# VHH binders against EKC/KEOPS complex subunit cgi121 (cgi121), part 65

Target 1, 174 residues: EKC/KEOPS complex subunit cgi121 (cgi121), of Schizosaccharomyces pombe (q9p7j3)
Amino acid sequence: MILPLFPETQVHVFVYENVSNCAAIHEQLISQNPIYDYAFLDAATILYKKQVYSAIIRALEDRRDEQMKTKTIHSEVILSLSPKTEISSAFRQFSMTKKSKNIVVVKIDSKLTEEEEFERLDKLVEGNRVEFSDEELQKLIDFKVLKKNYKLDPSTLENPLASILSSIALRGYS
Short names: E, the ipSAE of ESMFold2; O, the ipSAE of OpenDDE; V2, 0.75 times the mean of E and O plus 0.25 times the DockQ between their complexes.

## First folded at step 9 (VHH)

Design qg91 (from qf4 with A109D; framework vhh_6qgx_2)
Fold by ESMFold2-Fast, scan of step 9:
Structure qg91 (fold): chain B 174 residues (1-174), chain A 123 residues (1-123)
Amino acid sequence: as target 1 above (174 residues)
Amino acid sequence: QVQLVESGGGLVQAGGSLRLSCAASGFTFSDYAMAWFRRAPGKEREFVAAITYSGDSTFYTDSVKGRFTISRDHAKNTVSLQMNSLRPEDTAVYYCAAGYSWDYWTPRDYDYWGQGTRVTVSA
């Protein structure tokens, strides 16, 4: 996909459910295997497509402005989902774990087409690929995790989208 | 209260060896990656070595590969750095750090820091 604010940057987002090899993927991530250079997120933390896009846009803005806090753009996406600026906390809140069952995978600056990235990821991820859509994400979310990560109150309970997007856009300001 | 306490620093001659230790308390040690950074006078903090939470993978900056070995002991909540074949350019204050991410290379990847232990390598 092409983002209007960053037309030069190729972005792909993939969703997998019922992933059986998260422990193996996690070991590859902690060992920094370059084949796994993606942002691997726990789908339990993602409710909307706009949530992921907002984090990607924030990460790209920070890279453009030479204000990245992490070494890689993919780690910057993980950080950008968090309302805080602490890298370690963001990884605890949003990244895939050994116990994850459903994941969202983001690729930025791919030298491959979306179809080629699908073929590559399908070899790494032992799960069922589903559409990146609000409908599919809402089947995978854990509302207790979401409420904790964004400190949602009863006034935002019915429609948390604006609160989540504001938290992503305004992190570090208030 | 989180604490990382380094020990084992000192003065050693070029070609010698030194073992640094870091004792951790106040957090769940086994959930965190551990690292050593160093800062020479007038320079910024640089990465030296890191070990994953499981201890299964280690990372080193090129200048210390083959000379330094990082290890951890979950029963004692310690991380250690065995430094062999020391060089005058290894002279620095060495810092222990703990973090929860798979990016090991920058100070910002770490939540908790020790106060540092001084290592001086004479020519």
Scores: ipSAE 0.375, ipTM 0.678, lowest interface PAE 2.8, mean pLDDT 88

Design qg92 (from qf4 with A109E; framework vhh_6qgx_2)
Fold by ESMFold2-Fast, scan of step 9:
Structure qg92 (fold): chain B 174 residues (1-174), chain A 123 residues (1-123)
Amino acid sequence: as target 1 above (174 residues)
Amino acid sequence: QVQLVESGGGLVQAGGSLRLSCAASGFTFSDYAMAWFRRAPGKEREFVAAITYSGDSTFYTDSVKGRFTISRDHAKNTVSLQMNSLRPEDTAVYYCAAGYSWDYWTPREYDYWGQGTRVTVSA
């Protein structure tokens, strides 16, 4: 996918369910293995496609404006999902862990086609690939996790999209 | 209450060695990455070394690679920095830090900080 405000930036998003090797993937991430240079998110934290794209856009804006808080664009995506600016908090809230079962994987600035990235990721991730769609994400979300991460009250949980997008867009101003 | 307490700083001649230690309490040490940062007189905090929560991977700034070794002891809740072949340019206050991110180089990524221990390397 090509974003209108960032036409030279290639973006790919992948969703995997029932992943059995999250502990092994996590170990590669903490060791900074270049092969794993993606944003690995816990799918329990992602409810909408727009949530992921809003975080990607915010990260790309911060890179454009030379305001990145983290070392890589993929880490900046993880930070950008958080309503706060604390990096450790964002990773604790949104990144995959050894105990994750379902993951969302984001690649920015790939030199590979989407099909080639699928081939590569399918070798790294031991799980079932599913469509990146609101329908599939809704099967993987944990509403207790979502409520805690975005500080949603019970009434907002029934239609949280606007609150989530506002939190991502406005985090740097409030 | 969270505490990181550094020790082992002092005065040493160029070419000498020092071992810094950081004792951690009040949090689950084994869940956190640990790092050393330093601040030279008139400078900003600079990354020195980091070790992952498992202890399996280490990271160093270029100027200390091959001279410094970071290690951790989960039984004692300590992280250590062995500093060999010290240079006058290594003179700084050294800070221990704990964080929960794999982006190890940025001070903002660290939740907890020690008060620092002073290292002076004379020519």
Scores: ipSAE 0.093, ipTM 0.524, lowest interface PAE 5.6, mean pLDDT 87

Design qg93 (from qf4 with A98T; framework vhh_6qgx_2; at its last look DockQ between E and O 0.81; V2 from the best seeds 0.00; counts 0 for: pae O 7.7 > 2, grease 24.6 > 24.2)
Fold by OpenDDE, look of step 10:
Structure qg93 (fold): chain B 174 residues (1-174), chain A 123 residues (1-123)
Amino acid sequence: as target 1 above (174 residues)
Amino acid sequence: QVQLVESGGGLVQAGGSLRLSCAASGFTFSDYAMAWFRRAPGKEREFVAAITYSGDSTFYTDSVKGRFTISRDHAKNTVSLQMNSLRPEDTAVYYCATGYSWDYWTPRAYDYWGQGTRVTVSA
């Protein structure tokens, strides 16, 4: 996938459900195994494709502007999902945990086709791939977590996407 | 309440050794990575070492590789920093930190910090 604003950067997003080895993946991530060079998100915290895209775009913008707050572009994606400026908070909010069951995986700067990247990733993730769509994401979301992460209330729940995107875009401006 | 209490600092001659310890409480110790940072006089706080929640992986800043060893004891809820072959440039206040992040190199990745323990290495 190519983003219009970043045509030189290939991005792939995958969704897995019923992942049995998140603990193992988690260990690899925190050990900074280069093979696991992805952003692993807890699917329970993701409601929309645009939410993910928004975070990716922000991360890419941060990189472009040399304003990254984290070490890697994938970590920046995770940070970019959060309305909070604290990196640790963002990771607690949105990153895959050892207890996660469903995940969204983002690859930035891929040199592979989507299928090739999937084949590579499929060796790392023990779960079932599902379509990256709002429909599938909505099946995996934990609304309690979502509400907490973005401080959604009855007035914003009618259009949570707008609130989410605003939170992402305006992080650090409150 | 999360508490991190460092100990083990002191004055040591160049080439000497110290073992710092950090006692952690108020959270599930085994769920979080632990790290050591240091702040030398006139400098900003810098990453020294980190250890994963499981203890399976460790990370070090280049200047301490081969000299410092970070370890953790899950039974005692402690993280330690064995510092060998100490140099004057290692003089700093050393801080224990914990948080949840894949990026252990940045202070912002950590939510909780100890008060620090002073290490002074004389020439």
Scores: ipSAE 0.015, ipTM 0.286, lowest interface PAE 7.7, mean pLDDT 90
Fold by ESMFold2, look of step 10:
Structure qg93 (fold): chain B 174 residues (1-174), chain A 123 residues (1-123)
Amino acid sequence: as target 1 above (174 residues)
Amino acid sequence: QVQLVESGGGLVQAGGSLRLSCAASGFTFSDYAMAWFRRAPGKEREFVAAITYSGDSTFYTDSVKGRFTISRDHAKNTVSLQMNSLRPEDTAVYYCATGYSWDYWTPRAYDYWGQGTRVTVSA
C-alpha cells in the first residue's frame, strides 16, 4: 500500500489469530533483532482499520517533521496509537506481549510486495493469517481493554470510532 | 512505591575504574529493562547503557563501548555499571532508570528514575 501523502513509503498490514509463539517473538523484539523490525500490536486493542492507519499516518508525519520520539518508525506506530505521550505506557497498552493470542503486524518502508513480505513474516509467526478488515478485527477485540485505553464511556457511545481517532490525532495537545 | 537508589559514585583519576550500583524495589524487577543515563553540567541527560529484562542483551552508547559493562542481578534486584578506563568526559551525574519498552535510548521511555550518583574523573 502507498499512502497519497507519503508516495515513497510502502506499508503492509497483516493480522494473525491463534498465535502460539508470542513469547519467542517478544524476546526477539526486546533484543532488537533486525529481522523482527515490524510493529507487533496486540489485536485485543484494535477494533478498526482506520485506528491502525491513523497511527501509521501520525508516525509518518512525525518522521517527516523530525518530531519522532522513538528510535524506529515501527515503535513510533506503537506510540501513535496511544492518547498519552509516555512511550512505556503505549508499549504496555498496545504492543504484543508474551501472553498475546492475536496480533496485528505493520511493516513500513517495505521494499517487498505484500506477498513477499507475508512470506518473510510467516516464517516468524506461528499462527493463522486472517484478512485485515473491520469484520475480522471486531472478532479479536477486547472491548474492556479498548474502553480503558481510550477512556470510552460505553453508556453514551455506540460507535466509538470518532473518539478513538481524535485521541490519536490530539495526543500531546492542550 | 517504586524506588531506584544509585551508589558507587565518587572522584577517580583518568584511567581508573568505578562500579555503580542501583538497588530497585517496588515493582516486578524481571519485567523491566534497566538503563544508565548521565548528565554532564549544562547538558541534558544522555543514554549510556541498557540491559534487557532477561539480561540477555545489552546496548551502549559508542563512547563507552568496550570500557563500560552493564549487568543485572535478579536475586538482589540490582543493576550495575562497571566503568573502566575512565576519561574526564565521563564526568557526570549517573542515573538509573527503568521502563517497559524496547526503546532503550530515549529518556521519556523510562517510567522511573533514581536520584543520581556523581562521578568526577580528574585529568
Scores: ipSAE 0.347, ipTM 0.714, lowest interface PAE 3.3, mean pLDDT 89
Fold by ESMFold2-Fast, scan of step 9:
Structure qg93 (fold): chain B 174 residues (1-174), chain A 123 residues (1-123)
Amino acid sequence: as target 1 above (174 residues)
Amino acid sequence: QVQLVESGGGLVQAGGSLRLSCAASGFTFSDYAMAWFRRAPGKEREFVAAITYSGDSTFYTDSVKGRFTISRDHAKNTVSLQMNSLRPEDTAVYYCATGYSWDYWTPRAYDYWGQGTRVTVSA
């Protein structure tokens, strides 16, 4: 995909359910294996496509403005999902863990097509590919995790989109 | 309550060796990355070395690669930095840090820090 504000930046987002090798993937991420240069997110934390796109846009804005707080664009995406600028907390809240079952994978600056990235990721991820859509994401979300990560009260949990997007856009500012 | 307590600093002559240790408590040590940072007089805090939660991978800044070795002991909840072939340029206060991410080089990625242990290398 091509973002209107960042037309030169190729972005791909993938969703996998019933992943059996999250522990192995996690070991590759912590060892900085360059083959795994993606943002690997726990799908339990993602409710909307717009949530992911907002974090990507924020990360790209911070890179453009030379204000990145992390070393890589993919780590910046993980941080950008958080309503605060605390890197360790953002990774605990949003990144995949050894116990994750469903994951969302983001690739920025891909030199490959979406299908070529699928071919590569299918070799790394032992799970079922599903469409990156609000419908599929809503099957994988954990509302207790969402509520905790974004500090949602019961009244906003019924329709949380605006609150989540505001938290990502205003991170550290409101 | 997370605590990191450093030891092993001191005065040493150029070419000598020191071993720094950091005792960790108050968290699940085996789930967190551990790192050493240093701050020389009048300078900013810089990355020295890091080790993954499992101990299977280590990372070093170029200026210490081949001279320093980071290791961890899960049974004792300690991380150590073996410093060999010390140079006057290694003079600094050395800090132990812990965090939950794989952005090992960024100070902001670490939640907790020790008080620091001073290393002075004479010419």
Scores: ipSAE 0.686, ipTM 0.840, lowest interface PAE 1.0, mean pLDDT 90
ESMFold2 (binder alone), look of step 10: mean pLDDT 84; pTM 0.860

Design yf1 (from yd49 with T58N; framework vhh_7yz9_2)
Fold by ESMFold2-Fast, scan of step 9:
Structure yf1 (fold): chain B 174 residues (1-174), chain A 120 residues (1-120)
Amino acid sequence: as target 1 above (174 residues)
Amino acid sequence: QWQLVESGGGLVQAGGSLRLSCTASGFTFSRYAMGWYRQTAGNEREWVALITKGGSTNYADSVKGRFTISRDNAKNTVYLQMNSLKPEDTAVYYCTARGYSKYYPTEDYWGQGTPVTVSS
């Protein structure tokens, strides 16, 4: 996919449901295994494609401006989903855990094609790939988690997109 | 104070073998994933091998089938057995303990490096 502000940056996003090996993946992530250099998100926290793209754009802006607060571009994506700049809170709120069942996986700066990244991930993730679409994400979201992560009230939950995007764009300023 | 001390490097002919060792002190070794990276002059460090605290292993494609990583928690030591060495394996080899808090990656611990030269 092409990002208007970063047209030469390779971005791939994958969605998996019914993942049975999250504990094994998590062990590799805490080991900082380079094979697992992706942003692994809990799908319970993601409602829209635009939510993921906004976090990616913010992470890329912070890298461009030499203002990254985390170790890698992929950890910066996870941080960028949070309305706060506190790293531990962002990871608790958005990253995949051993108990996750559905995940969203982001790859930035791949030297591989989308098909080649899918082949790699298919070897790492034991689950069913689904389309990266608002419709599929809506089947996997947990609205209690979303509400807590973005501090949404009941009226905002009816149409949360603008609030979520503003929270991501204004990270560190609100 | 924490330390990672590498040993076992040296000069070897192509097709030969070397075993690198890295001994940790000053932190709880068994809680860390351990890895090996290598670096040639003018290039960034490249990953070679990793062993998790649970003992699962992973390797860069360039060394898979030739190198074996292992650990001995009683000795606080990680090893890299290097077989069928090639001139392209010539590099300074670095031991690392992979930093991680409860939730996110942190700074790694690094050794000083041990040189390996493979002659043709």
Scores: ipSAE 0.584, ipTM 0.835, lowest interface PAE 1.6, mean pLDDT 90

Design yf10 (from yd49 with L50I; framework vhh_7yz9_2)
Fold by ESMFold2-Fast, scan of step 9:
Structure yf10 (fold): chain B 174 residues (1-174), chain A 120 residues (1-120)
Amino acid sequence: as target 1 above (174 residues)
Amino acid sequence: QWQLVESGGGLVQAGGSLRLSCTASGFTFSRYAMGWYRQTAGNEREWVAIITKGGSTTYADSVKGRFTISRDNAKNTVYLQMNSLKPEDTAVYYCTARGYSKYYPTEDYWGQGTPVTVSS
């Protein structure tokens, strides 16, 4: 995937369901193991492909402008999903946990092809890969989690896309 | 205030062995993942090995099978046993404690580095 505003940046997004080794992955993430240099998201928090891409674009904008608040572009993606710039809240809301079952994995600036990243991730993640599509994401979302993370009322929950994208794009603005 | 103090570096012949030690103070060592990185002049620091707080280990491909990382929580010390050393292993070796809060990565702690020179 090529992003119009960042045509030189390679982006790969993978979705895994029924992951059995989230506790082991989480241990590697808290150790900042370089092999696990990806954004590992809880799929319960992701409803649309556009939600993920908006967070990636925001993270890349913050990197371009030398305004990243976290150590890596991948942690910046996790922060960028949150409506607020508070790092601990963003990770609690969107990052995978030991108890996660379904995950979305983002890789930016890969030195590997998509196929090679795929083969590498399949060795790290014990689960079933599914297509990165709105249809598959909608099977994995938890609407109670989504509502809480983006502070959606019942009327916006019926069609939340615009609200979610605005929250990501306008993060940090009152 | 925190400190990481490295020791055990020096000059060694190709094919030889060295054991690096890194002793931590000023923080709860057992709660941190520990790692070793190395740096040659003019290059960025590159990862060598990591040991998690649970004791699982991971190695860079260039050192896999030759180097062993271990830890002793009672001594607040992490070790790097380096066997079958090659001239390409010549670098300054840095000990690091991997910073992590409950939820997200924080600043890492770094030692001052210990030089290792491998002669051919």
Scores: ipSAE 0.649, ipTM 0.856, lowest interface PAE 1.4, mean pLDDT 90

Design yf11 (from yd49 with L50M; framework vhh_7yz9_2)
Fold by ESMFold2-Fast, scan of step 9:
Structure yf11 (fold): chain B 174 residues (1-174), chain A 120 residues (1-120)
Amino acid sequence: as target 1 above (174 residues)
Amino acid sequence: QWQLVESGGGLVQAGGSLRLSCTASGFTFSRYAMGWYRQTAGNEREWVAMITKGGSTTYADSVKGRFTISRDNAKNTVYLQMNSLKPEDTAVYYCTARGYSKYYPTEDYWGQGTPVTVSS
């Protein structure tokens, strides 16, 4: 994936459904195991590719401007999905939990090719990889979770893209 | 208030063994993941091994099969048993403790480092 504002930054996004080892992955994440240095998101919170890209751009802008609020670029992606700047809320709202079933995984600044990252992640994640597409994401979203995280009215829930992107972008600028 | 005190470094012959210890005080050791990193002059700090609070272990490819990380919660100590040592294992070894809230990584603790020299 190409980001015009960050053309030298390698970004890969992977989607896994029916993951059976989220508890094991979560234990490695809380241990800060370097092998698991990815943003692991609960797919129940992600409706659009553009939602993920907006959070990535926001995180990269904060890193460029030396204004990151979290320890890693991957944790900054998780924070950037939240309309609030509070770290605990963002992770509670968007991060994978031990009870998650479907996940979205983001890798920034990989020294590996996309194919090599696929091979690596397929060994870490016990689930079925699916295409990173709006169609696949829409099968995994929980609209109740989405509504709560972005404070959407019933009227905006019919077409929430603009509201979601606005929530992310307004807190993504330097 | 917190401390990580490393010991066991020194000079050893290639093919030999060495055991590093790291004793923690000032925090609840059993709630932290523990790890070992190493650094050679002019290079970035390199991850070596990690043990979770639940006891799961992971290793860098360069040491897998030769090094063993373990912990003793009763003694507030993490160990790195280094077998079949090679000259390229020569480095300063650092102990680290990794904090976590319910939701995200928090404070880290680091030791002062213990030098290991492996001669041919």
Scores: ipSAE 0.448, ipTM 0.765, lowest interface PAE 2.3, mean pLDDT 88

Design yf12 (from yd49 with L50V; framework vhh_7yz9_2)
Fold by ESMFold2-Fast, scan of step 9:
Structure yf12 (fold): chain B 174 residues (1-174), chain A 120 residues (1-120)
Amino acid sequence: as target 1 above (174 residues)
Amino acid sequence: QWQLVESGGGLVQAGGSLRLSCTASGFTFSRYAMGWYRQTAGNEREWVAVITKGGSTTYADSVKGRFTISRDNAKNTVYLQMNSLKPEDTAVYYCTARGYSKYYPTEDYWGQGTPVTVSS
């Protein structure tokens, strides 16, 4: 995908269901193994493609403005999904855990082609790759997790998109 | 006052072996993943090998089967055993300690680099 505000930035987003090796992936992330330099998100927290893109755009804006609060662009994406600028809370809320079953994986500034990234990730992730679409994400979301992470009232839970996007865009100000 | 002190670099003939050592002080070594990177003049720093705090190892394709990373927590030391060396392995080799909290990546520590020259 090409982002209008960042047309030279390569962005790839992948969705995997029924992943059996999240504990192994998590160990590699803790070790900061460079092969695993991606944002690994728990799919239980992601309802819309626009949610992911909004976090990516916010992370890229923070990098452009020299305002990143985390060490890498990928960790900045995870932080940017959170309505607060609390790094530990954001990772607890949105990052993949050893117990995750379905994941969303984001790659920014890839040195590989999209096809090469597909091939690499398919080797690292023991699960079924599905389309990055609102339809597929809706099958994997946990609405109790979503409600808690974005502090959604019953009135907003029926159509949460605007509330989620505002929370991401106004991270640290809401 | 943290330090990573590298040793074991030098000149070696193609097909030969070298063992690099990196001794850490000033932080709790056993809680860090350790790695080796290398850099040739005019090129980006490239990953070579990583060993987790639990001892799991991963290698770049270019060195797999020839290099072995290991650690000795009692000595606060990480090693890179380099066998079947090729001229293309000529580089400055850097030791790194990789910090990670339960939730997110933290500060890394880097050594000053040790040069390895492999003659044909």
Scores: ipSAE 0.269, ipTM 0.618, lowest interface PAE 3.5, mean pLDDT 87

Design yf13 (from yd49 with K53S; framework vhh_7yz9_2)
Fold by OpenDDE, second read of step 10:
Structure yf13 (fold): chain B 174 residues (1-174), chain A 120 residues (1-120)
Amino acid sequence: as target 1 above (174 residues)
Amino acid sequence: QWQLVESGGGLVQAGGSLRLSCTASGFTFSRYAMGWYRQTAGNEREWVALITSGGSTTYADSVKGRFTISRDNAKNTVYLQMNSLKPEDTAVYYCTARGYSKYYPTEDYWGQGTPVTVSS
């Protein structure tokens, strides 16, 4: 996948449900294993494709402008999902945990086709791949967590996407 | 305050073996992943092997089947057993500790390196 704003950067996004080895994956992430060079998100915190794209775009912009706050582009994606500037908060809010069951995996700067990347990632993730779509994400979301992460109220729940995107875009400006 | 000291490098003939050691201090060794990288002059540092705090190991494709990473938590030491060495393995080998906060990865810590030369 190519983003219009970043035509030279290939991005892939995958969704897995019923993942049985999140604890093992988490251990590798803590270890900063190079073969696990992805952003692993808890699907319970993701409602829209545009939410993910917005975070990716912001991360790429941060990198472009040499304003990254985190160590890697993938960690920056995680940070970019959060309305908070604190890195630890962002990771607590959106990063995959040992207890996660459904995940969204983002790869930035891929040198492989989507299929090739999938084959590679599929060796690491023990779960079922589902389509990266709003429909599928809606099945995996925890609305309680979503509301907490973005401080959604009854007035913003009618159009949560707008609120989410605003939170992402205005992080650090509120 | 974190310190890593590599040792065991030297000259070896192709097909030979060498065992590198890295002794850590200044942090709780058993809680952190340890790894080995290598670098030649003018090139980027290359990942070689990693061992998690739990003991899980992974290797670069170029060294799979030949190199073995292990750790002794009682000695705060990580090892790299290198067998069937090739001239292409010639490099300065660096030990690394993977820093981690409570929730996210932080800076890496490195030793000064130990040179390995494999002659043909």
Scores: ipSAE 0.642, ipTM 0.864, lowest interface PAE 0.7, mean pLDDT 94
Fold by ESMFold2-Fast, scan of step 9:
Structure yf13 (fold): chain B 174 residues (1-174), chain A 120 residues (1-120)
Amino acid sequence: as target 1 above (174 residues)
Amino acid sequence: QWQLVESGGGLVQAGGSLRLSCTASGFTFSRYAMGWYRQTAGNEREWVALITSGGSTTYADSVKGRFTISRDNAKNTVYLQMNSLKPEDTAVYYCTARGYSKYYPTEDYWGQGTPVTVSS
């Protein structure tokens, strides 16, 4: 995927359902194993492709402007999904946990093609890959989690896209 | 105050073996993942091996089957057993403790480095 504002940046997004080894992956993530240098998100928190792309764009803007608050571009993507700039809260809200079942995996600055990253991730993730599409994400979302993470009222929950994108774009002002 | 002290480096002939040690103080060693990196002059540090707090190990492709990382929590020490050494393994080897808060990555601890020279 090519982003209009960052055309030279390689971005790949993968979705896995029914992942059985989240505890093992989580152990590698907290160990900062270089092989696991991706943003591993809980799919229960992601409703739209645009939600993920908006967080990626915000993270890349913060890197460009030398305003990253976290150690890596991938951790900055996780922070950027949150409506607030509190790092611990963002990771608690959006990161994969050892109890996760479905995950969204983001790779930025890949030196590999999408197919090569798929082959690599297939060795790390014990689950079924599905298409990164709004249709597939809608099957994996937890609306109670989404509501809490973005502080959505019942009226907003029926059409949450604009509110979610606004929260990502304006994080630090809410 | 924390520190990591590497030892065991030196000169060895190609095909030989060395065991590097890294002893930690000033933090709860058993809770940290430990790693080894290496660096040649003018180049970035290259990852070599990692052992998690739970004991899971991973290796860079260049050293798989030749190097073994292990830890002794009672001694606050991580080891790198280096077998079948090649001239291209010549580098300064650095021990690292991987920094992680409850939810997110933090700064790593690094040792001073120990030089390894492999003669042909």
Scores: ipSAE 0.689, ipTM 0.883, lowest interface PAE 1.1, mean pLDDT 90

